# Ledger of designs, part 28: VH-VL binders against Jasmonate-induced protein homolog

Target 1, 185 residues: Jasmonate-induced protein homolog, of Atriplex canescens (Fourwing saltbush) (Calligonum canescens) (p42764)
Amino acid sequence: MASTQAMGMTEQQKKSVDEMVEKATNMGVNVQAQNSAVVSMINQTNVSMTFNENHNWSGSVVGTGYPKSIPTKQSRQFIHQGDAKDGSQGAVVYYGSNANGEPCGWLLAWCAPTNVTPTKPNRVYVDCGAQSKFDTISWDTIKAKLDVGPATTNFTDVDTETTIAAGVTSTGSFASVGAAFGLST
Short names: E, the ipSAE of ESMFold2; O, the ipSAE of ESMFold2 at other seeds; V2, 0.75 times the mean of E and O plus 0.25 times the DockQ between their complexes.

## First folded at step 13 (VH-VL; framework fv_iluzanebart)

Design r4 (from t1 with light chain Q27R; at its last look DockQ between E and O 0.54; V2 from the best seeds 0.71)
Fold by ESMFold2 at other seeds, look of step 13:
Structure r4 (fold): chain C 185 residues (1-185), chain A 121 residues (1-121), chain B 107 residues (1-107)
Amino acid sequence: as target 1 above (185 residues)
Amino acid sequence: EVQLVQSGAEVKKPGESLKISCKGSGYTFTNYWIGWVRQMPGKGLEWMGIIYPGDSDTRYSPSFQGQVTISADKSISTAYLQWSSLKASDTAMYFCARIGDKTSTHAFDIWGQGTLVTVSS
Amino acid sequence: EIVMTQSPATLSVSPGERATLSCRASRSVSSNLAWFQQKPGQAPRLLIYAASTRATGIPARFSGSGSGTEFTLTISSLQPEDFAVYYCQQYNNYPYTFGQGTKVDIK
C-alpha cells in the first residue's frame, strides 16, 4: 500500500465540519477559552469510536480530558490549552470499524498558535485507514506536514473506505477545530 | 544550491505509458511536500497533487485522481508523475514544485524547469 | 473547491508606472494566498506568500495586500523584466487552486 489519495470535501463533509466548528466556537465562548484549541468531533461511522492516544507538541488537554468514546452519529468535544509561547498543537487518534467490520483509525492534528498571523495561521492535518497504520506513528513527520498544512482538509483511504475532514478557524481568543470522522461508503 | 531538476521533453503516442521525474538536491528531500502542476498549451496553472516523500503520503486534486499516479523514491530523492495510457489531451508542460517548510513559506517556493509532454498520433 | 478569479485578464502598463492586479476567492482563504510570476518559457516564481510577505530575493516594488476574499498585487514602478503573467493561488483548502492569470503587457 504505497499511496492513498486525497479527495475534495463533499458538500456533506463541508456541512458537518462547519457544524463542528460552530459547536466548538459556542463551547469556547461559553467557557471564555483563551489561547486554546476547542475541538469538536462527530462520529459519522456505524459504530462507537474509542480514544486510542494523543500527542502534544505544545499545550495539554484540560478539564475531564479527551472523550473516551464517541457514540455513532454523536459529537464530543474537548479543550486543549495552549502554552504561552507556542499555543495549542496536538493530535488525537480514535479507533473504530469500517462498514466491513475491519478495525480502523482516524487521526486529527491541529496547530493553533498563540498569536495567529498571516505567516503563522491555524492548521489541520488528517489521516485515516486501517488501525495498523497507527501502530507506529512518526509524530515528527506529522508535525512537519501539519506545519505547512491548510486550514481545511480531508482524506479518504480507498482501501478501508474511511474518510475524515477537518477545519479550523480563529475567534481571536481561541481556535475552533471541527472534524468529521466517517466512511466514504 | 536547492533545486529540482526534471526529466527531458517527451514525444509519445496515444495509449503509451510515461513516467517523468523530478529530482531534488541541496535539501532533505523527505521533509518537504513535492507537488505537480500542469500547464496546458496557452493556459494557466493547475494543481494536480502532492506527495510527502518521507512516508509516501499522497494527496490528489479531484480533477486528477485516477488519471495519473504520483510517487517518489526517497533513496534517490526523486518524485514521479506517470500515466498508464496517454491521451492527446495530456499534451502540456508539467512542473514539479516544493512547498517550503514552517520557517519560510506555505507555498511552492522552488520549481523544476518543467517537462514538455507532447502526445500525438 | 475554492474558485480564484483574477482581473483584469490583461493589463497594459508603461514602464515606471504602477500596476494593480486583483484576485478574488469564492470563499474566505484568510491570508493563505500566494502570488507567482511566470515569464514565457519559464517556470513560475514565487513572489508573495501569506498575502503580503515577499519571498526571499523579491524586489520591494512587489507588494501584496488583502485578506479573506479580496487580494491585490501591486508593482509600484514597473520594470522591463516585470512583463509576465501573474497567478494567485490559495492554500487555505485542499485542493489548492490557482487563478486563471493576469497578463501584464508593455503599453
Scores: ipSAE 0.816, ipTM 0.906, lowest interface PAE 1.0, mean pLDDT 92
Fold by ESMFold2, look of step 13:
Structure r4 (fold): chain C 185 residues (1-185), chain A 121 residues (1-121), chain B 107 residues (1-107)
Amino acid sequence: as target 1 above (185 residues)
Amino acid sequence: EVQLVQSGAEVKKPGESLKISCKGSGYTFTNYWIGWVRQMPGKGLEWMGIIYPGDSDTRYSPSFQGQVTISADKSISTAYLQWSSLKASDTAMYFCARIGDKTSTHAFDIWGQGTLVTVSS
Amino acid sequence: EIVMTQSPATLSVSPGERATLSCRASRSVSSNLAWFQQKPGQAPRLLIYAASTRATGIPARFSGSGSGTEFTLTISSLQPEDFAVYYCQQYNNYPYTFGQGTKVDIK
């Protein structure tokens, strides 16, 4: 993959991630989400986003599956059921466009271990940029980065002016993942 | 033994370019993040950014984005920190450090010896 | 970004006595907290990660505790080689941030 650069989280991104984590938490309380990740994503771009791809290292999506579309300025959620051994570990890629109408992609990956401990915390990894960046993804590379990733992070692709932020927390028997897909302009 | 060995001290003038290096050995270089940490004279530690040498994925602290370039040459197990135009305020000690894996979650477990950069007119 | 605040700035302690260093985060960092020791002219050395786990080769007199926003490093019986500057660092949120340091001096 081409070299990428990260930027610090804006106050708007921090607020949006917190809101999405809270929305995921509220969803998890109302459903049987034990040993799972509940993921809430907001589309802060100016066009609808479409589902492209997922990957599972552990667990699988349940219910109605991954949202096929996320309309502009709206959020969508899904539940990723964890397994007993390694919990919920997965990734999704959504496509949309930047402010210039160029095709772009946003990648969100999460790790929610079955038993969160100080040495086995919840983790996220994010990436975004030109759609072609996601034509051939090395999932082993993403996993290696995710395995030592933070609980809250962001990335801005300067060339496409796209940005993504995400956070994860434990909430009872499930993890709450919040993400904001957006533009840096 | 796992180690990071940095290039030697540098004395430069304002406006000059500089590229300092950090060579890893004793482990699979491409599978660990390498970070850079600045310490100005008499001051504390500042995280500058990290790179994953396997695919050159680079993440900067906001304070350093656009001020330096972090890069790596995986063929020689070396990470770099680079300035296109040094300022006197860049005078500092610069450390590289590896972010550990299963035993040190995002902790800098192995450090280079440091490279002193002095920029004076 | 998460601000890490260490107290006190300087701690004067006699050899053989206990030292207690504090680190506070502006927002929860869970247990994603490390402690480093730095002596003059040297690179930092990892002491503690995951808030309370000693790194390999670190003497048992060093212990860490805390979670969320408040963390403590304790040196149960100070040795002459323990007089140094100590930094906490959170790795819960990008960008990772260090505290400003606590200098432990001979009293």
Scores: ipSAE 0.810, ipTM 0.900, lowest interface PAE 0.8, mean pLDDT 91
ESMFold2 (binder alone), look of step 13: mean pLDDT 92; pTM 0.942
ESMFold2, look of step 14: ipSAE 0.778; ipTM 0.899
ESMFold2 (binder alone), look of step 14: mean pLDDT 92; pTM 0.941
ESMFold2 at other seeds, look of step 14: ipSAE 0.770; ipTM 0.895

Design r5 (from t1 with light chain S30R; at its last look DockQ between E and O 0.79; V2 from the best seeds 0.79)
Fold by ESMFold2 at other seeds, look of step 15:
Structure r5 (fold): chain C 185 residues (1-185), chain A 121 residues (1-121), chain B 107 residues (1-107)
Amino acid sequence: as target 1 above (185 residues)
Amino acid sequence: EVQLVQSGAEVKKPGESLKISCKGSGYTFTNYWIGWVRQMPGKGLEWMGIIYPGDSDTRYSPSFQGQVTISADKSISTAYLQWSSLKASDTAMYFCARIGDKTSTHAFDIWGQGTLVTVSS
Amino acid sequence: EIVMTQSPATLSVSPGERATLSCRASQSVRSNLAWFQQKPGQAPRLLIYAASTRATGIPARFSGSGSGTEFTLTISSLQPEDFAVYYCQQYNNYPYTFGQGTKVDIK
């Protein structure tokens, strides 16, 4: 019984994702990012979130790396530099707690091709739920879903009442990824 | 070669349960999203939700959240759409369809033949 | 949800003539747009994806254009088998959504 139901983005989630995309865009412009994903994440839960792991299909994080924590109601950013052929394709997992204090996780994956075309667009994939869900991740399965995924998506885990939304867009020579990690209340 | 074959037409009364099926063949069933689409008599197409059979990752349109259950049995390459209590307004044609592979980036490239569900007293 | 609006509701066209169908999105879907054909009693058939890319086996008389919020399906020389209902669908945002359809009738 691992099926988890999702619903469309709320106005609040859409606003939060748009704000994070804008933050990512401003950062990317300021540092003159090229062939990269600039990622901005906001923690809309009631506790601080802690970095758990990352995965790279192409490219790697640069600068100060992945934020080790994201305080409640705050945002953090990183830049993932793409390679020449396949751009920036990666994922991160952050841990926190739901409203009942149960351990939970949030997964964000992105695909930012070196050259965006109608048949190779920017994409995102998201997941969230009990922390144990992320003890054994099949990255090949995540990649297969990401490779046909949309530019904007969300997911709500009914059992833990956690939610996540994300969007990606191109700005010149880089992609801006915005994500909101939250509770579905 | 690549096919989605759906279960046969159903005639039901309000309040009855129903589970219809969609069997994939000629491709690796667990590597593609399967979606369900409703078409009411004389009406257009409505996206209901999708499932990734490899890990049962299931995502619903808000209009159908809590109204139906989408599931899959990957051991027999079959996806399901299920109602616990049918209503007359569930009378429609129901299609399953798969989302294409990584090279296509489109929503639905292969469709089942449809299952007509009629719910009347 | 992104609302997809098609026009006209019905298009009457003579065989051999050009048919032009419109689809508008309530917000940008970039080029993440598909077109489907459905004949009575049949499943939909994918015609176009990525706004302008023809699916395998689709005749060259079908072409798609547009990006962002406005899209067009063109049938350059209507054949007898082309009388059907046509739907656009966006796949930029979950949940994916369809337009309400354009029926192409013989004039």
Scores: ipSAE 0.803, ipTM 0.906, lowest interface PAE 1.1, mean pLDDT 92
Fold by ESMFold2, look of step 13:
Structure r5 (fold): chain C 185 residues (1-185), chain A 121 residues (1-121), chain B 107 residues (1-107)
Amino acid sequence: as target 1 above (185 residues)
Amino acid sequence: EVQLVQSGAEVKKPGESLKISCKGSGYTFTNYWIGWVRQMPGKGLEWMGIIYPGDSDTRYSPSFQGQVTISADKSISTAYLQWSSLKASDTAMYFCARIGDKTSTHAFDIWGQGTLVTVSS
Amino acid sequence: EIVMTQSPATLSVSPGERATLSCRASQSVRSNLAWFQQKPGQAPRLLIYAASTRATGIPARFSGSGSGTEFTLTISSLQPEDFAVYYCQQYNNYPYTFGQGTKVDIK
């Protein structure tokens, strides 16, 4: 029997995002992360993904930097150290292919304030689609959307049948960000 | 000064198309999400979806995906909600609303006056 | 999808008395919750966001409290203009969802 996936977060996406948040939490605890976003991403597509670019509004990546690739069905992590005043606020773009072999991109953005309050919560923004969508990114536009974004979100691009989901939560002295890059299948 | 003004009430027949409008003024229209909210007669509020007019980024509630089209024309500061084929069950009040700035974190701070859509006969 | 459940469906209160409205989320929405007031024939009006922050121009008699899954809107001394329907809405998870509303009627 045929099924149509709703535009909201599916049960599989919820599980994947929760798993990635847990991986980020475990990593952050192990390294005693503070005032940072620990980010875990899983590649649920059929090909390896490659790092395209990042953007920083506040803070910067530490350690060996952003994962250069994310193999199919595997996860990779990084830690983004926040600035003292504005915490960790950044974005990454990874490239891969859809089920038809067409070039596609996945964008994840996060806001992890130094001090989380009801009016300054953790937020995420996501986007995906044809790779050409990411040839010209207005980071000011992404920031404006992120600044009023939810803590858990998703997006499906119907033309390429790509999908992305992400969530963020506070974990002690750091934020745990989980994301699932995938195909709507 | 900040205002959302919607198009007037509509009386339509099932199967007809319809496009209603929401014009923003007194602020930078392209820098705020605009959402649509349905209220069926005697019922509560239902979030339908949002659009960012600056780049036409559009996100639908799953219940409304494929049922309506949300769009915007940023050159005239106007957002739209449209149906290709109306049903009697589309009879409702439709509001547009602006999602506020970064201090409001997705709160609908400014609302249009509503557009009553009646689908009869 | 997060289900928002309001109680009671209708609250009968005398003018000058305190009204307490409840909103429950099916899972944590942290403090990403707003309250709206709607009178017949009118658009909703934002009262509270971030669970407890009054929107601009909202009288001090309106207060919000709670976090996680349980939230309360309190009207400390109900005025004649406060008889309306009140909705809570979560914005922690896409898609955003409203509660079904609580009607505050004059006793």
Scores: ipSAE 0.837, ipTM 0.917, lowest interface PAE 0.9, mean pLDDT 92
ESMFold2 (binder alone), look of step 13: mean pLDDT 92; pTM 0.939
ESMFold2 at other seeds, look of step 13: ipSAE 0.760; ipTM 0.898
ESMFold2, look of step 15: ipSAE 0.768; ipTM 0.902
ESMFold2 (binder alone), look of step 15: mean pLDDT 92; pTM 0.939

Design r6 (from t1 with heavy chain W33S Y52S, light chain Y94S Y96S; at its last look DockQ between E and O 0.51; V2 from the best seeds 0.00; counts 0 for: sugar tag NYS H31, NNS L92, pae O 6.8 > 2)
Fold by ESMFold2 at other seeds, look of step 13:
Structure r6 (fold): chain C 185 residues (1-185), chain A 121 residues (1-121), chain B 107 residues (1-107)
Amino acid sequence: as target 1 above (185 residues)
Amino acid sequence: EVQLVQSGAEVKKPGESLKISCKGSGYTFTNYSIGWVRQMPGKGLEWMGIISPGDSDTRYSPSFQGQVTISADKSISTAYLQWSSLKASDTAMYFCARIGDKTSTHAFDIWGQGTLVTVSS
Amino acid sequence: EIVMTQSPATLSVSPGERATLSCRASQSVSSNLAWFQQKPGQAPRLLIYAASTRATGIPARFSGSGSGTEFTLTISSLQPEDFAVYYCQQYNNSPSTFGQGTKVDIK
């Protein structure tokens, strides 16, 4: 493994993820979202983050698309519309910098089935670290981890001192995904 | 027949290193995560951590972070649990277990037979 | 970390009777809950996953119910081979956690 997860979610990460899930829920209710993932991300780093890429396993982003940037200490949202059979399954990668100014990346992946059942739950996968980690992504490998992933998780890269936490829950007709992109220091 | 076969019992002294193994057979090893579970004498089950053998992505319970190393060699379908310096409190039974495939379950569906590790001064 | 609390610690029942085991999570784990049986000297055996789905080859006398924070394992007609320790496990949050176990004894 490239780095070791330092700890479970901190109290700050729990609070931030919960706030982002609530923000996603409020947005989804207001727009009457159906069969979709409403995603809210907060940038808890010291610099603006920029969108690098996305991946779709099912569904696609709607409206104005993925936020091009996430200013420091601010949140941004998007809606990913699911398909009829497999719901919303996708990933995004944002770039920024750590406290030392080193280029870093944050990856958020989600699975939001059309209907959540005991055998088809909501899932998330997260990763972060040096920007070069994201130069060559095996999306098949990410999907395999996502397919057995939990509804709430975090990861800390000790080398770059970056961290990420995420959670997903069902809110009636859509899933609410909250994520916090941050620094571990 | 899908199986996880673990290495044999170990008797060690404090301070010694140890690496125990868990070999999967009868399935595609890299399609499933492998977890490790500790059971101390007379106690219940404790989740230690999990590895994705395809890329060696490893996640630990906070209780075991820094205490053990979980690894895998996918070329021989084997996962490992290792200590750099054993303590008497490491005396326990250690199980490996497979997480079910994406179409059935996330629970541990196949378990190894266990490896008893005894550490005594 | 999600704490899983099982009750009772020990359940004394006669063969042929019904046994009911309880598992409580400290916060919602949805239906991401499994039950295991462990006999002395053996590895755990998966009984139930997704709160209520029987694993392959598990007899119909084993059933699971519940969602969120409260879960129940029921053994409808206890057989001699069912005297064992039973564990619940949540796999909704990382890290995954087990309950402390319920021992099902003959008397």
Scores: ipSAE 0.037, ipTM 0.658, lowest interface PAE 6.8, mean pLDDT 88
Fold by ESMFold2, look of step 13:
Structure r6 (fold): chain C 185 residues (1-185), chain A 121 residues (1-121), chain B 107 residues (1-107)
Amino acid sequence: as target 1 above (185 residues)
Amino acid sequence: EVQLVQSGAEVKKPGESLKISCKGSGYTFTNYSIGWVRQMPGKGLEWMGIISPGDSDTRYSPSFQGQVTISADKSISTAYLQWSSLKASDTAMYFCARIGDKTSTHAFDIWGQGTLVTVSS
Amino acid sequence: EIVMTQSPATLSVSPGERATLSCRASQSVSSNLAWFQQKPGQAPRLLIYAASTRATGIPARFSGSGSGTEFTLTISSLQPEDFAVYYCQQYNNSPSTFGQGTKVDIK
């Protein structure tokens, strides 16, 4: 029997995050990624999502950059190459709409240390809600939360009925980050 | 010395409101998240939720979402736990605790002394 | 949520002897595991974080080990002040969760 919890990570969210981590892992293996975060994001909303913004604390995106859009019910990936000292630490914001057509945003942040150890773990932070929530972002505030964040988390904004979940794990020489951008209804 | 000092014990009746406090000192309050932990009489520890005082970002355990309000006033380095209408089942010890930064720990490294809340008919 | 299961519920040990406390997670929590000590009438005290790293000021007789789903707290040569309840906590997944506790009693 499958169960869904109202305010925690749903079984569907966990499955979607695990699938995105697997996609990131497969991509990282195929391109022999090193000291990087391979990020896979799925858009589980009813409209295409558009890239708004990124932030780098350490490292930078490589290749063709951040996906400019994520079509409805599809996933997109990017690779964020880490610095030698501090690895890959970054964030992205995508915009879309909720079920009522209201403008919304989804924020994914990650920390993938160059050398993952028990005291330097992989971490994620997520947020979502009305698009205006992202008009002025304090990246120092996000970093402070990311620095003590878990490896797997979710958030639901009850006002907009948006939700986001993410997880990160190490796979050899790189980290695999999976995220699900969605609606709680 | 880094400390979290909580408000004193409370004896309340069902239906009354209550706001208990947790004051941080000896460190930069807005750089650390504060969590709240419930311990019912004779029972273990339960994670209730966490607040980032810098922007008041608050996250709750599903078991406590809608049951309590976690807030902070960064101008006086104080976090709060609040009930709008207490029940007898809210009788418990309530702890606040700080989550350590990346240079020391990723767990609750400093704890308040606890606030005993007794709600009796 | 990740369920943390501690065993035994109560452990009776003589002073000077070794105590071994177990904590099992329902899913892997990597090394994102902490141990706390709580004495009667007191707040919990952080003993171990990152599965095996002692917190500042914690005596060397406390050691932690394990990763993934199975973790152990070992207290070598128990002292009178070590009779308390011990909790494990995972912080790998949000929400964070505690085990139900192991009480270490004098035998």
Scores: ipSAE 0.519, ipTM 0.839, lowest interface PAE 2.7, mean pLDDT 91
ESMFold2 (binder alone), look of step 13: mean pLDDT 92; pTM 0.944

## First folded at step 14 (VH-VL; framework fv_iluzanebart)

Design m1 (from r4 with light chain S30R; at its last fold request DockQ between E and O 0.72; V2 from the best seeds 0.79)
Fold by ESMFold2 at other seeds, fold request of step 15:
Parts: C-alpha cells; sequence; structure tokens
Structure m1 (fold): chain C 185 residues (1-185), chain A 121 residues (1-121), chain B 107 residues (1-107)
C-alpha cells in the first residue's frame, strides 16, 4: 500500500512546533511562570491572522491578553494562568485565509494540569478548516476530545488545504505550548 | 453492557467496494472516539484512524489517508470503515475500538470482535 | 511517526515464572503508553494504561513500569491463560502506533 505522508506532520511543522515550544519555555522562565500555560503560535500562512474567540475551562489569560493579530511568518505569545485545582485549560480561534483567499479558521486547545501525572498529562487538540466550521463551536465536545488527546498532534483539512500542528511539554512549574498555523505542504 | 458489535466476515474481489460497520451500545456513542485497527494475517496491530461520532471529526494515520474512509451515523450509533476499490493486500482482520473518556481509561478499552475481510481474485 | 520496538519477539516461560517484556519508543512518549494482550482468535484486551496503571479487572500479576522511551511489562507468576501476544502502544503523538508484539509461549 502507498504512504500518505503528505497529510501527516511535515518536517517543517515539527521544527516549527519545537521552536514555538522553546520560545514559550524561554518566556515562561523569564517571567517565572507558575501553574500556567505559556503559548507561542506561529503564522505560516500567507496573510495576517486575527483573533476571533477564546474559551476557558479553567484559568484565564493574563498580561496583555490574546494577541489580536499574528502577522504572516511571525509568532505571538500569551500566558494563560491556571487555577489551583484544575490548572490552565483553554482554547483560542484565529481566522485567516487559505491559498485561494477563502476564509478559514485555526483552533488550538490545551490542557495543562496543576500537577502533571501519568493519568493527568499535558494535552493538546487542534482543528482547522473553513471559517464557517467555527460559527458554532461545542466547547463541551472540544473538551471531551482534549481530555483524552495526545501531547503532540496535527490536522490537515483537505477541502481548504489548511493545516495545524501543536505540542505541549512541562517546563518546571509551567507548560510550554507551541503551535504552527499553516497551509498544507 | 458496553459493547461494540461489528458486521460479519466479507469475501470480495479486487476492485469491489466494501463498507463494514461497528455498532456501539450501552454507552453514549457520540461522546467517545472510535478507532479502526488493521491486523494483517500473522501480523501485528496497525492504527488506521479515529472518528468522534458527535461531530464526525476524523483523523487518519498517514499510511491509510486516502486508502479508506472512516465515517459514522450517530442516529444508529454506528461507525463505518469503507473502501472504494479493494486490493488483495486489504485482506486482514479489522477491529473497531473505543477510547475511554477522562473518567475511565483514556485508552482503547472496548473492542469489537473483528471483521475478517478476504480479497481474492 | 513514533516507532515502537518490542523485545524479545518471542518469549518461552514456564508457568509460575516471571516474564519480562520490553518496549522502546523512538522518541519520548512520557507515560502515554498502553499494553494490550491478544489471545488467539480474539480481540486485544487493555491491560495497562498510563505506563503503569492496571485497567479494571486485570490481575495484579500484571504490572507496567517505565517512562520516556523505555517501558516494561512484567507478569510476576505466569499462568497458562497468559499465553498470548502482547502489544505496547503509544498515545503521546498522533498517529498512535503499536509495537510489533511479543509472543509469550508456555514452555
Amino acid sequence: as target 1 above (185 residues)
Amino acid sequence: EVQLVQSGAEVKKPGESLKISCKGSGYTFTNYWIGWVRQMPGKGLEWMGIIYPGDSDTRYSPSFQGQVTISADKSISTAYLQWSSLKASDTAMYFCARIGDKTSTHAFDIWGQGTLVTVSS
Amino acid sequence: EIVMTQSPATLSVSPGERATLSCRASRSVRSNLAWFQQKPGQAPRLLIYAASTRATGIPARFSGSGSGTEFTLTISSLQPEDFAVYYCQQYNNYPYTFGQGTKVDIK
């Protein structure tokens, strides 16, 4: 049978996610983050992305909040402070366009427990596609998927040729989340 | 109580289409990932992909993307695996399995009995 | 894709003795690892998840250990009904991947 490696995480996506995790780690160390998710996102599309929406299951964004835009080929960061019981669990949606100029969205969700254990690990969930996919989001559904999700994942929407990859790891007293928002390659 | 029941064995010719089923019962079907796993004769287990029936969110192993279609009909609590054009190399046992939720195992904890697919010229 | 490598390919053990099965990941999977048992003609059965947590109803003679890239399944006193193939599976990264299996034969 033939490989479908073109639909999996590319070497460029793996490198970009690792770089974003590293950037999140450096920021978290610099600000002495505790019980939080430090999130770094890179826009690998051909247009600026704009913030659409967030959701909090536990914790909330601190500092200057969610980046309102992510210029093409640039990265932006935020810190999401966890609560004492459940840590930092949240999601963001950014809008942009695909190669054909069609409106698209990218969703990143994370779970960074207050105390990471083998049965309560850091997790991520990702999604992307046509902007209309994000007109009505069931956050309970996203949470259910996130709660059993992996620490590193990707998704490619065949119809819009959009792609997203993300990873999360523990760094001392906080979680470093890296994500790459892009187009299929 | 909780179970996955798969459709019966299939004997097909190369080039034919096929859709096999996996029916869940005893739990809320739409709230759990369902995965498909291939086991070729005398070989190990291969993860093919998963679907979340509640919103049809479907994720494929790169090795199987474009080779099969995973789908679900939540109104009858059934997931499907289908081929548009079978090859002899598709001869295998196919299992469906559920991933437990956050209050349970977080792993493939419930398995169907398997569906043997034989493709021969 | 994370490659899971199991050793040995086959293991012959007398009833009552200890069996030790190894699983190695090509990159860290932290503790996001499960073990399955498959008996002839049957579907796989979950034994261990989160590297070391026994699934409900699994006998205490089964134990899992390890983290990162190296994992072990131990059967402390092998019973005749433990004749099976054992698979490890990582769920740290999509796509999820299985090891190739270790067959445990009763000597």
Scores: ipSAE 0.838, ipTM 0.916, lowest interface PAE 0.9, mean pLDDT 92
Fold by ESMFold2, look of step 14:
Formats: C-alpha cells, structure tokens, sequence
Structure m1 (fold): chain C 185 residues (1-185), chain A 121 residues (1-121), chain B 107 residues (1-107)
C-alpha cells in the first residue's frame, strides 16, 4: 500500500458489515422483531469494548438492554423496538482502545422508519476516534446528519487509526443493522 | 434566496498551494452538508467529499483522501477546498453543492457556479 | 465502491420525441438515486431524487423510474432546452458516485 492510498471501505469491512446485517436479519426473523431495528455489532479490535451511552429519537431497546461489552473478535446484538409513527431511531457509543492503547470511542446511529419508502429510507451514521471526541455529543447534530445519510457508510479517524463501517437493510417488517468496529492499522 | 457563490477562476503553477471557497447564504449554513465535485476538462462529475460545517465532520471519497483538504469556517458561512501542492492533473472545474435536508430532497439540491482551476507551467 | 454505468453515451433525438436514458448500478442502491442535467458552461441541476421524485420546479415531462440496480430517466417530449448531458448519482453507499453521463443531442 502507498502512503497516500485512498482509505475507503475495504473488502473486509464490506464483508463484515454484510455478515452483521445477515446475523441481524436471522435474529429478527427468529424472534419476530416487527417494527424494530435489529442491530448486530462485531468488535474487530484487539480489546473488549464497553458500553458508554445511548440516545433515542424514536423507540427504545427491549429485553436486557444494550450489550455491556463486546469481546474482541466477537459480535453482540440488540433489538430496538420502534414506535408506530417514526419507527426505530437511535444511537450507541462503545469505548475501547486503539493499537497504541489509547482510549477510543465508536458511535453507531441508525434510522429505521416504520414504513420505508423511496423518500424515507433506512439510514446509518458512524463516527470514531479519541474517547474525548464523545465527551460532548450534540445529538441534534447527529440526527440532522443521519436524516440525510446513506444506507452503507464508513469512517476512519486518521489520528487514532480507528475505523467503523455500517449498513442497514429492510426485510419488510424490520430493519437489519450491521456494524464493524475496528482499527485501520 | 438560497445560494452558493464560489471564488473566481485560478491560474496556478505546479507546486503552488491554493484554497478556493464556497459561500452559502439564505439558509442556516451549519445545518447542511456541503460537498465538492470535480469535473475534469471534457469529463463527467466526480464526488470528492463532504463536510458538515456545524461540527466540521468531513468525509472523503477514497480517490481524494490525502489529495485535498475540505474545511469550513462557519462564522462566515464558507466551505473551502484546498491543495498544499498543485499538480497539472488538478486542472478542472470544481463545484460545491448542498445536500438538502430530510424535508426536501436528500440529494445535491443547490450548486455553486463552479471555480475553474488551471495548473500549467 | 458502487459503479454507475449510463447508456447510451450519446442519444440523438428530435424535438418533440421521447428520450429514454438508462443507468445501472453495480450493486443495489435501492431508490437512493438522483438524476442531474448539465448544460455547457453551467452547474448541474437536480431533476429527480429518490429514483422517481421530481425536484421542485422541474417540468412534468421529466420522470424517473426503477429501483435496485436498474434506473431510467424519461423525457416524454423533448424541448430545445433539454439538449444537455444527464448524470445519474447514487447516494446509497459511501462514497457517493456518478455515472459517466449521457449526452442528448439534436438528431
């Protein structure tokens, strides 16, 4: 790789996101997750990640809540039940460390409207970097970005060499969200 | 009237730096993504990247990451595209464009007039 | 990244006739697809977003259709001002990408 090589979504990230979307889809079918977002996250770093916070614009997590940790190289899932009007719209922040042992954070946000249409599609937003980046989150700003965001995206923070990728798809009665939290190395 | 007004045409030599601008007016500048699009002479449109001026969140196309810097000064409602060392291959028309919000288009709905950059010896 | 392929490269059509422009995505972009018109020396203008929704102020003769990987822009009765280059653009996947364009010429 050259030092100025473009740093877009890698083939590994595409595959990992697709696998997490598939895992979320299988879970959603098995539990009949109507009107929900089913979220599957894989930790591709070398340390366990811990839950820091969440935000809800619409809907709420069900069951035992958000996974408190995501062990290295493992995945964890949760179901976020949407409301009748605006579906499932939320965000989570997990903390971990980069390759140098520095504290870092990964943010995943999703929008899964109750009725997906061409003008109201499923959307994701991602961010990552130094843990301090997440000390002062403007959720209104995240929402504005999410509301016009893509269905598949990634971000790499060059300072911490952290990366995140995510995608969302619909199965008719629920949305499947897959995310990969990682290091760009 | 919502509009984006870009800085004027530039004629530069290889190795020189350049910063071109895109000033928004008629809307809340900090609440919309601004993107940059390159059009090489006689060629199509290429998405370079976007910035959210409210918090300077910046996303690049892989083809342009490390080749240019996208930035904004929200106090004067202006986005920028800059090169630290121009190459002849940077000769092109550069457009800025706004992504509409959730209540409008979700796509590039307002475009600047373009800035022609010519890099030659 | 998602490659957007437009056909034909050039379409020769007489005024008053129907023009049909094609855009194909290398992977599904669902309905996250826009069409732009660009006349010489001008910035692009948005015609269609969400695959089939006409932008404000765009004449009814412009319509979009398709979803997934195959999309069509139709101009039902070409006017003299419609001779331009047309681009499709997906916004389903980062990075966003444009097709290479279709030039609509007077036959």
Amino acid sequence: as target 1 above (185 residues)
Amino acid sequence: EVQLVQSGAEVKKPGESLKISCKGSGYTFTNYWIGWVRQMPGKGLEWMGIIYPGDSDTRYSPSFQGQVTISADKSISTAYLQWSSLKASDTAMYFCARIGDKTSTHAFDIWGQGTLVTVSS
Amino acid sequence: EIVMTQSPATLSVSPGERATLSCRASRSVRSNLAWFQQKPGQAPRLLIYAASTRATGIPARFSGSGSGTEFTLTISSLQPEDFAVYYCQQYNNYPYTFGQGTKVDIK
Scores: ipSAE 0.885, ipTM 0.934, lowest interface PAE 0.6, mean pLDDT 92
ESMFold2 (binder alone), look of step 14: mean pLDDT 92; pTM 0.942
ESMFold2 at other seeds, look of step 14: ipSAE 0.816; ipTM 0.904
ESMFold2, fold request of step 15: ipSAE 0.669, 0.727, 0.781; ipTM 0.867, 0.891, 0.898
ESMFold2 (binder alone), fold request of step 15: mean pLDDT 92, 92, 92; pTM 0.940, 0.935, 0.938
ESMFold2 at other seeds, fold request of step 15: ipSAE 0.831, 0.828; ipTM 0.910, 0.914
ESMFold2, look of step 15: ipSAE 0.742; ipTM 0.884
ESMFold2 (binder alone), look of step 15: mean pLDDT 92; pTM 0.941
ESMFold2 at other seeds, look of step 15: ipSAE 0.781; ipTM 0.901

